# Ledger of designs, part 15: VHH binders against Flagellar brake protein YcgR (ycgR)

Target 1, 263 residues: Flagellar brake protein YcgR (ycgR), of Thauera aminoaromatica (c4kar8)
Amino acid sequence: MAELSTPSPASPAPLDGGRGDELEKFTLRGARQILQLLQDLITHRGLITAHTGGGHSFMTAVLKVDEERGRVVLDPSPDPQANRRALAAPRLTCVTQLDGIRIQFPLVGLGEGQDKGRPALFAPLPAEMLRLQRREFYRLQVPLAHELSCLLKAEDLARKPVEVSARVIDIGAGGVAVVVPTGAAEFVIGGTLPACRLALPDGEPIELDLEVRNLNRQTQRNGTEQLRVGLRFAALPRAADTRIQRYIFKTERALNAKARGGL
Below, E stands for the ipSAE of ESMFold2; O stands for the ipSAE of OpenDDE; V2 stands for 0.75 times the mean of E and O plus 0.25 times the DockQ between their complexes.

## First folded at step 33 (VHH; framework vhh_7pa5_2)

Design gg1 (from f1 with S59Y; at its last look DockQ between E and O 0.22; V2 from the best seeds 0.00; counts 0 for: pae E 4.6 > 2, framework grips, placed apart)
Fold by ESMFold2, look of step 33:
Structure gg1 (fold): chain B 263 residues (1-263), chain A 120 residues (1-120)
Amino acid sequence: as target 1 above (263 residues)
Amino acid sequence: QVQLVESGGGMVQPGGSLRLSCAASGFTFDYYAMSWVRRAPGKGPEWVSTISGSGGSTYYADSVKGRFTISRDNAKNTLYLQMNSLKPEDTALYYCAKDLGYSTWEFDYWGQGTQVTVSS
């Protein structure tokens, strides 16, 4: 059977290099560390999802590390189309977990060949590998039915106080992403929004200071512009962190019980 | 700590049957979908089958549909794979995997596997 793939906006996307300054502390660049981590994947027979672009992916595994030639050897896909996509792609983004820790690494220059008489894929060793504990990378896509909101205490262009009720579209251990109508408030990357209020389904809203980390403008079909605002939690109290993690865990568990995905 | 232990593999002739089991511990079993994955010699890992946490929905790769049946016993925290009409191409290491429920394949834990060999 050929691999199954489907485009999914709800899957944790491979992490973008544009978040690289926040992810640098989780990035392995030492040759010995990279070799050891690849060896651990081999030892544990790690299942790797290799993303080839365009929403396509296939399942693979690391067969060996050829340290002398500086390359990694991968299982080919049983699906010839997946192999052709992989060989044509400018890079593969490989994602897996090891002991609940997410591992992501790029492979470039993929080639086809033989390993001890068996078909295999080859690539130079990655120059870097991301190694993230789940809490550091996971972002729950918030179900619409939960209607999570965050009251932002911001300023308009004239520096007058304005309160904006923003819909939370994703939430993780380090922050939220929200959407607001464009022009509802002035946001500056690096700016701090004090005393915002995050409304979770249980208990009183959580008072939080938020830092603006990214902005993305979008135009809706009706012509209305909206702004996606990425917000980091500043100095999160333990009780607030516990409530957020419990919400994420409970919601993720409920979503997993209800749906499997397209396969 | 999550633990998945497969059993029930062995040598069987073409056309035969085997039933694989996977004993699960260290997580709330019925909250998660579970999958069987296999690795044949010279090929990469291949998804075989998935069952929902409740057991109400099952999915199969085309290569095994109609021959394999996935099931689970949530009271015993056990996943099963009934394999009928086995073919030499079913020869592989079979392992169970805790499915994260994403649209693309991502599992956070898997077992060491049980070997199935179909040969006359």
Scores: ipSAE 0.222, ipTM 0.684, lowest interface PAE 4.6, mean pLDDT 82
Fold by OpenDDE, look of step 33:
Structure gg1 (fold): chain B 263 residues (1-263), chain A 120 residues (1-120)
Amino acid sequence: as target 1 above (263 residues)
Amino acid sequence: QVQLVESGGGMVQPGGSLRLSCAASGFTFDYYAMSWVRRAPGKGPEWVSTISGSGGSTYYADSVKGRFTISRDNAKNTLYLQMNSLKPEDTALYYCAKDLGYSTWEFDYWGQGTQVTVSS
């Protein structure tokens, strides 16, 4: 019985440091807005993934917002080690979804204590919360029936150039997540993969530069190890962007139609 | 609109079994991995299990390995969790969750949960 290893938590794809200006449009900084959003998370029993860095994360939820003390109360992990990491982390990156909208917020100054006699984590209210609406940061999960591939130009451990055909797992305006066999190439976060080729179903592959933003090793049930690579479009021509957007839209529409029993 | 509706929870004695179901709608079910997450009283959410869209891959938390089995019927848009050899520690609200990335414990949708209580 191959011990199905728990999938390693992938670090949240760094919010594409894209145009700082664009992120500002989606960033809530108002105290009232932040409080409301946190309350909404409570109301909806929001499942939050808190990233502590180093590829570690744990699940939490907002238990309470203490406006008087200016703090948020979180559920601790059932894993004591995760809690230790959380407390040791200079910053938690909390990620969740509400109504299909990605929400991300930092927590700093995490402490432990008790809320109503129960163990809890405490942090000052976040100074900002990012609410990413679908259009710019939406990641389409690529249907298995419609496989996209990306030819990655990378290097092996010996720094020899290698080409790796990667399956695209998800795609958005800002990048792709792909799966590659472990050991196929050496990837470095922050590294650039030049002149890669993204194959879309509507025409010729798109040549583009990709930046490695995330690495997550996964062991499959069959014992095979795969590497999930989050890739940002480093330089995307406008025409390519349009094609990608069109693909995403068309695919989403098809998925929705199917979901409605229309296909 | 995406909807996830859990059912099958209840009260059982230690060593007992339950089968949870999650009815999914509003999305192409077989395109997405699905997960079970549980939240015990006074504890944070805990990932329990994930199954790939095709059902070909399953993942389990160590705490439930060998006791729980995740499955899905894509024709019925239903996710299942067979829970055997239940322990008091399994007492929790169990959520069905639509998985965003297999390994990130990130979900875009989850249900209201079904309560599982294991007590003598």
Scores: ipSAE 0.764, ipTM 0.912, lowest interface PAE 0.7, mean pLDDT 86
ESMFold2 (binder alone), look of step 33: mean pLDDT 82; pTM 0.830

Design gg2 (from f1 with T50S S59Y; at its last read DockQ between E and O 0.46; V2 from the best seeds 0.00; counts 0 for: pae E 4.2 > 2)
Fold by OpenDDE, look of step 33:
Structure gg2 (fold): chain B 263 residues (1-263), chain A 120 residues (1-120)
Amino acid sequence: as target 1 above (263 residues)
Amino acid sequence: QVQLVESGGGMVQPGGSLRLSCAASGFTFDYYAMSWVRRAPGKGPEWVSSISGSGGSTYYADSVKGRFTISRDNAKNTLYLQMNSLKPEDTALYYCAKDLGYSTWEFDYWGQGTQVTVSS
């Protein structure tokens, strides 16, 4: 009976590909805006994934915003170990969605206590909240029925060139996230994978250079370990960009059409 | 617009059974894994179960293994959770959630939830 280990949620891949300057456009720093967004999360009973680092995460929700004390109150995990990790972490990276928009914010200075006689986690209000609205940061989740693959040219532990066929799990204008078997290759954040091949359904694979932006080891719900690799398009020809955009658009449209009962 | 609407919650005695349903719309239902998440009073959200888009793979939290069964009818765009041998500790608001992936606890959409109360 393979103990289905609870999948360790991968740390949210840093928003791949946006110049720091571009992210600023999507970053809320105003106290009022932050408070409003947190209130919206409360109103919508937002399910938040809090990443503690090391591939660990737990689910939480905002219980309340204490403006007077300048703190946010969160639900603790039902898992005591997760709470211990959270409290020990120098920073939580909280990720959630609201109306299809990805929201990410850091919490630092986490403490435990009670709110109205119930266990709660407390943190100072986040200094910033990232709200990704633009297409530029939009990541299409690749439907399982329409798998995309990316052939990665990487190196193994011995620095021997290896080709790894990776499943694309999401794709955006700026890059892809892929999953590879653990140990298939060695990846270094900031490293470039040259002459990789992204297979789209509409034609020949696109040859492109990829930059490793994020690495997350994840234990799947079935107990298998996978490496999620966030990859930025390092040098994307215009024609390739157009194809990728077209694919994203077409896929989204198809998904929407199907959702409307049209397919 | 993506919508998830849970139903089937209620009050039951310990040892009782409930079947939750989630009506999904606004997306290609069978392309995405779906999950049940619950939130008990004073506790954070807890993952309960997931099912692959095709329904071929199911996953359960240890706390519900052997008691709960997740299923889906892709023709009806409906997710189900059969809950048997209910315990007081199963008391929670149960959410249907659209899964972003098998390896994360991230969801992009969830419903308003349906209340399940297990009490004597």
Scores: ipSAE 0.779, ipTM 0.917, lowest interface PAE 0.6, mean pLDDT 86
Fold by ESMFold2, fold request of step 35:
Structure gg2 (fold): chain B 263 residues (1-263), chain A 120 residues (1-120)
Amino acid sequence: as target 1 above (263 residues)
Amino acid sequence: QVQLVESGGGMVQPGGSLRLSCAASGFTFDYYAMSWVRRAPGKGPEWVSSISGSGGSTYYADSVKGRFTISRDNAKNTLYLQMNSLKPEDTALYYCAKDLGYSTWEFDYWGQGTQVTVSS
């Protein structure tokens, strides 16, 4: 029988290219807080993905913190090419979670060496670490049965207005991801789509401005070309935010109730 | 209250087989991809294998291709790793991890692991 369709997952809000002022309240900059969080990663054997740029990453873990030298010590990759990329990169972006809390931090000045006879990578302690609660990064994969949609007020190639009804595939506190047929409209990263309408199951559609954050072209099983558009909410009113959070909460409860009743 | 509990590890001779299990609870199991990760003595974590939420797509590290098979039983909320033709270098603590399904590995929860030791 045919595989069931699953929504494509979206990355949480982009942290490296995001608004610094928007994320500042979740950013740890105190040396004691940073050391404590790194120690927690060591204690819990946190699995870290280290991004080296160019779409490359490797898995690592913090071996220890050398407070006296102000350095963090990481496991090297078993892949020599990944280690070479890491050492050549101007920075690593390290991402992990502890207990559902997303943690991200940069490492710069990575070097290689030995720690107690064990191959290791070394870097100065990060100057900052982001700590995001689930609601701040979580993206609900919208069940197909909900048929959530967003009416986009966009432009075609000739800059003429077009309206596109786009299926919402995921939704979070900061935005939505939608799918549209390739060529339905022109989308530009950083561009604003004013007066779009997000249709939730309860109540009137929400009018909101959206900012294009990412674009990804997809080819479906039937050969159809689609465009995945990542959209950020601009200046969302509290009432609209409340309705979105309520939808996410109720849908998540319903999905989790099925898991608990699964036998 | 996400829980991932691994079992099925043990000591085995080279060339032997083991089947690992991971019991999952506290989330909608079939909605998420799952992964196996291992940590050999003195080494960092190494991704071993991943499987999509439906079970329709599987992925393997080169070091285990052809020897290990990942599978899942969504009715029982259980992830499996069948390990055949085991080698001493497969000795490691094996973890089951809830995979967020991004283009790179990002996990939000993992188990305490089950020890696999391969020695003559």
Scores: ipSAE 0.301, ipTM 0.738, lowest interface PAE 3.6, mean pLDDT 82
ESMFold2, look of step 33: ipSAE 0.197; ipTM 0.674
ESMFold2 (binder alone), look of step 33: mean pLDDT 84; pTM 0.851
ESMFold2, fold request of step 35: ipSAE 0.220, 0.031; ipTM 0.691, 0.522
ESMFold2 (binder alone), fold request of step 35: mean pLDDT 84, 84, 84; pTM 0.845, 0.845, 0.843
OpenDDE, fold request of step 35: ipSAE 0.512, 0.607, 0.587; ipTM 0.809, 0.844, 0.836
ESMFold2, last read: ipSAE 0.106, 0.200, 0.128; ipTM 0.598, 0.615, 0.626
ESMFold2 (binder alone), last read: mean pLDDT 84, 83, 83; pTM 0.845, 0.837, 0.838
OpenDDE, last read: ipSAE 0.596, 0.410, 0.522; ipTM 0.838, 0.755, 0.814

## First folded at step 34 (VHH; framework vhh_7pa5_2)

Design hh1 (from gg2 with S103Q; at its last look DockQ between E and O 0.14; V2 from the best seeds 0.00; counts 0 for: pae E 5.6 > 2, framework grips, grease 24.5 > 24.2, placed apart)
Fold by OpenDDE, look of step 34:
Structure hh1 (fold): chain B 263 residues (1-263), chain A 120 residues (1-120)
Amino acid sequence: as target 1 above (263 residues)
Amino acid sequence: QVQLVESGGGMVQPGGSLRLSCAASGFTFDYYAMSWVRRAPGKGPEWVSSISGSGGSTYYADSVKGRFTISRDNAKNTLYLQMNSLKPEDTALYYCAKDLGYQTWEFDYWGQGTQVTVSS
């Protein structure tokens, strides 16, 4: 009986990788807004993943917002070790979702205590809360004119191998998001797509393995349904990584120049 | 709109059994891993179990391993948790949760929960 080891949560992609300036429009800094969002998390019984660093995390929830004391009250982990790590961490990175929107906020100055006779964690109210779609954190939106594509080696509903040419809509260091027609292939989160080909403008396609990380069905204006597939680079050769990074950098620079009226 | 509706909770004696169900709608159910999470009074949420989209892989917390069985019926868009040999420490609100991504331990949707109480 193979001891199915508890899936070690994949280390969340570094949460801080967004260009600070671009994330400002998605960052709440107003006290009222922050309080409201925290209250919403309470109302919706938000499940929060709190990252303590070093690849460690635990689940928590906002128990209470204490406006008078300017603090947030969190449920402690049932794991004492997790709580110790949390208390020792200089910063707690909290991640959750609300209505499909990723919410991320830092907590600093964690302490332990009791709330109504029950163990609780306390922290000052976050100074900022980021509300952003997960894919927007570290992804370059690919200009349509670049016509990036990825040939996906997938399976159909009958598990027959199929090749699907997918348009790349965003790209980052860790992966791509692509759009495929609904029904073109069957995708399962956690599934591996081997020997795919990512086409970049600067040369030959990059052969790589992709892992399905996210799926989103979208209805187009014309009523046609399409599937947005988030794919992680499973094994990216260094040369390929360099090419991808170069493309991203070059494209970002060009977009910024255009935004400044230079193009 | 994504909806997750838990059912099957109740009060049972120690050693008893319950079967929880979660009806899912608003998304392609078999594309996503699903999880059970529980929250006991005075304790933070605790991951209980996960199952892959296809149902081919299952994972359990050590605290429930050997006692709980997660399963799914993709044709019915339903997630299940068979709970056997229940203990007082299993008392909690049990949530059905849609996994945001593979092995992220993050969820983008969850239900209102179903209460499980184990007491003599």
Scores: ipSAE 0.768, ipTM 0.915, lowest interface PAE 0.7, mean pLDDT 87
Fold by ESMFold2, look of step 34:
Structure hh1 (fold): chain B 263 residues (1-263), chain A 120 residues (1-120)
Amino acid sequence: as target 1 above (263 residues)
Amino acid sequence: QVQLVESGGGMVQPGGSLRLSCAASGFTFDYYAMSWVRRAPGKGPEWVSSISGSGGSTYYADSVKGRFTISRDNAKNTLYLQMNSLKPEDTALYYCAKDLGYQTWEFDYWGQGTQVTVSS
């Protein structure tokens, strides 16, 4: 039987996983704050995408909050198959935006029932809700054709200075991720790379200090091993920040957003 | 401030037609995909149709394919939904939604909706 709902694309996926510590300061855990945000979603009739795993999702909305029972009440999908997936899933990851602010929260223990004689889905109130401005979480995937690069002032295994020209694969307000050949330099999480140069297409390279935040080894399609290095901008000058935001904005305009329909 | 104002709903008999409009303001309209979403009485929201920012790509839920046509006029900042061969199950509040383009169902703004009622 064919899927009755449009399949969810890979992006924007839930933000869980390797970014958990970076997102903690944007996580609401107070009961009052959570109830207020859920009420705002009700008031604005927020359209929520609930992800059930395996690339499946369905649309829903918060109908009400039952404070007495500590439950949130959701619309069931018009698609019975989506409801069955939701009830079978160990967790729903709900994603929406309210006034341009991304909101994400988990629901666990989803059940089916009645609300005022009508079918509804029920879950305990979420223990946390993530609330992010786009600037705080967005990472532009850099088009290959831009050949965006960053010259890193690093050290090799013998602690000798080495310059590495690294390809930038994503960029955001707070940093970049780059790839380098394995063994081109040694990177230490928490280490600082001073006086690196970020080359943007529309001007002179930006000199900036970078802090290593994460490292991941990867194998390319041709079998070549590379290292993905997550780098934070340290003490970013306002002019540099402006140029980076301008690059992100212009590149997004050129790429055009689009929606997917049924297929 | 982003605003989306739907119009063109009303009462119509089965087999009839309606054209919905959505006036958009407060953002660069042609940069964003747009969607129609509907909410039938006693049921949750259901995606209906989407159109790319340029208007070059259109998508439809299976339940409306061949009967509904989405379009946009970027010079007038207006989204349309032509609904033909209407059925009682098309009765719903229809919303215009600003689509982020990553998923058909991730919207950051939507209107108050316009009611469509298909009844004998």
Scores: ipSAE 0.157, ipTM 0.649, lowest interface PAE 5.6, mean pLDDT 81
ESMFold2 (binder alone), look of step 34: mean pLDDT 85; pTM 0.862

Design hh2 (from gg2 with A33T; at its last look DockQ between E and O 0.21; V2 from the best seeds 0.00; counts 0 for: pae E 4.3 > 2, framework grips, placed apart)
Fold by OpenDDE, look of step 34:
Structure hh2 (fold): chain B 263 residues (1-263), chain A 120 residues (1-120)
Amino acid sequence: as target 1 above (263 residues)
Amino acid sequence: QVQLVESGGGMVQPGGSLRLSCAASGFTFDYYTMSWVRRAPGKGPEWVSSISGSGGSTYYADSVKGRFTISRDNAKNTLYLQMNSLKPEDTALYYCAKDLGYSTWEFDYWGQGTQVTVSS
């Protein structure tokens, strides 16, 4: 057996809460529901990955829910540096699983203290908790090596038709996120891009209609500004859906195998 | 339904040894990396060790390296953790966890845990 060094905790990017109206259906905002879900996490001894930003994360668990004080108590990290990062972070993104359902929730206003004489982290109760069933909402981060692209039929500022080749950065059953150069086209949230072409590695491009759901400007490390466009599949043929699902599944398996040292 | 059931915990003196077992069911066991995670009061969860689906690769936290050995029997759907040279600091509830596969510290299933207590 090859003994490998401790893999660096690659924190998956938290589900970008900005996925518009679709995520609202899966977002719990009721105080009672939130409390119940937190209690369920306690009951099931939920292992939580807390993301502090900057690619850093640590494992925690809900220790207690203090309803009277309106706060959640978390286990601190055994790593003091992780705790410092957590306390310095404006927002903690917590991710866990319960019965195969991905749960994500933000914590803000994190503080440290003691619970029953033991070190603990404290935060106000989350205002919302997202529950996502894997199959429907999982977004695969597309490996750069796959070079997935989507030809977008959009309009420029003058409303002239333009074709923009966009790199696909993530893909799910419901849509894709792409990056386009700033100024390449004008996108409107809720707008439809007809007859776009999604290029998958396994064959001919898929023609499909896309709905713009999210727009996010991102500055790259090199200072270049890019526009991230979240796109929903507006009308996806069954055959195309199958191909997309197959691609996602195959890619996930490959990535998992690699992460597990199997490749 | 995915089930993970830990066993083999107990109380031992410093320097002692224990062997933990985890019986897995409800999924294709050899397809997934399995991990041990431990949780001590006031310290939060800590990753201990992982083993690839095939068993060809093993990973250890620095705190347990050289003392603990992770292994698996895929024919029995069982994960093991041999713990030698136990220290009081190893006192914790030990969980068997199924790796999600996307990141090193994300799990989709874990057991109820087995208590390990190292005390004189």
Scores: ipSAE 0.788, ipTM 0.924, lowest interface PAE 0.6, mean pLDDT 87
Fold by ESMFold2, look of step 34:
Structure hh2 (fold): chain B 263 residues (1-263), chain A 120 residues (1-120)
Amino acid sequence: as target 1 above (263 residues)
Amino acid sequence: QVQLVESGGGMVQPGGSLRLSCAASGFTFDYYTMSWVRRAPGKGPEWVSSISGSGGSTYYADSVKGRFTISRDNAKNTLYLQMNSLKPEDTALYYCAKDLGYSTWEFDYWGQGTQVTVSS
């Protein structure tokens, strides 16, 4: 009779499988490699976010790996609705980390059962696991004091050109996330925004093409609505990549020095 | 290196109180949402509470609303959970978890936990 609910805000989307060619070099497909990595998740008490689609997710962990039966055993959610969504989903996308390495893997054919008298979720071992070094997944959370911005060359509701100055909230090797006021422009997932300008502190703005990867509306504490736009760098010149990596490195070093000084 | 060390657990009678602490190091504490997660005997992980980097936004599971209070001291890099009116169902290993970003609900680091046992 206890009522359990998932908290807000919404979970971030896992890395897109549509990047298959880009991600292949980070993909493990060997059965023994997969078993060892799953065992490492058990040993490190890996806290997994399992995405069921539609922006829904739940927290889980790998309880055990049954090599003989070729299956992985997961904790069910305490939330019965999350379990129902998981069992109805055609696939779960599981995301976690081990020692700064991001682990992502699909589970297909999820079923419900018992493990030593305890409810559990079961699935065949994944056929592949994505293993990403920090530089391939890391998103620096941009300090507000930096006022980092990206000028977006987008279109309004009438398909007329509009320029929107968007605050950058995170930045990584592959893209940025920005926020804009709701209604400032129309964005289409998969669409491209040519000749946008990313303003970094260390020189002239970088001109780059951006691809819209995700959109999430948000309501702030004061009731103001904004749109979070996930943007991928479509084609990034090496000089631009170098400047972006330099910004990330310097900012992270400064943030890490603050943490050590606080110790 | 990121480290999260929980403390303050123990045995208490039903109706009692405990205050848990999580000492954080190796990252800029005030930029990240922090959470408390618990694992009861024989159960999977259950989210308990979260607090934004600034401390301005707090969130609670329905099962603990009104009884638990999350807080943080960013000058001391410490996360807290004040637990009042404890019930036997609150018995669990409690650990803190670092959000990957500003309220993303993907955790990249967590501690070893501190045991809370509520029984007569």
Scores: ipSAE 0.239, ipTM 0.692, lowest interface PAE 4.3, mean pLDDT 83
ESMFold2 (binder alone), look of step 34: mean pLDDT 82; pTM 0.828

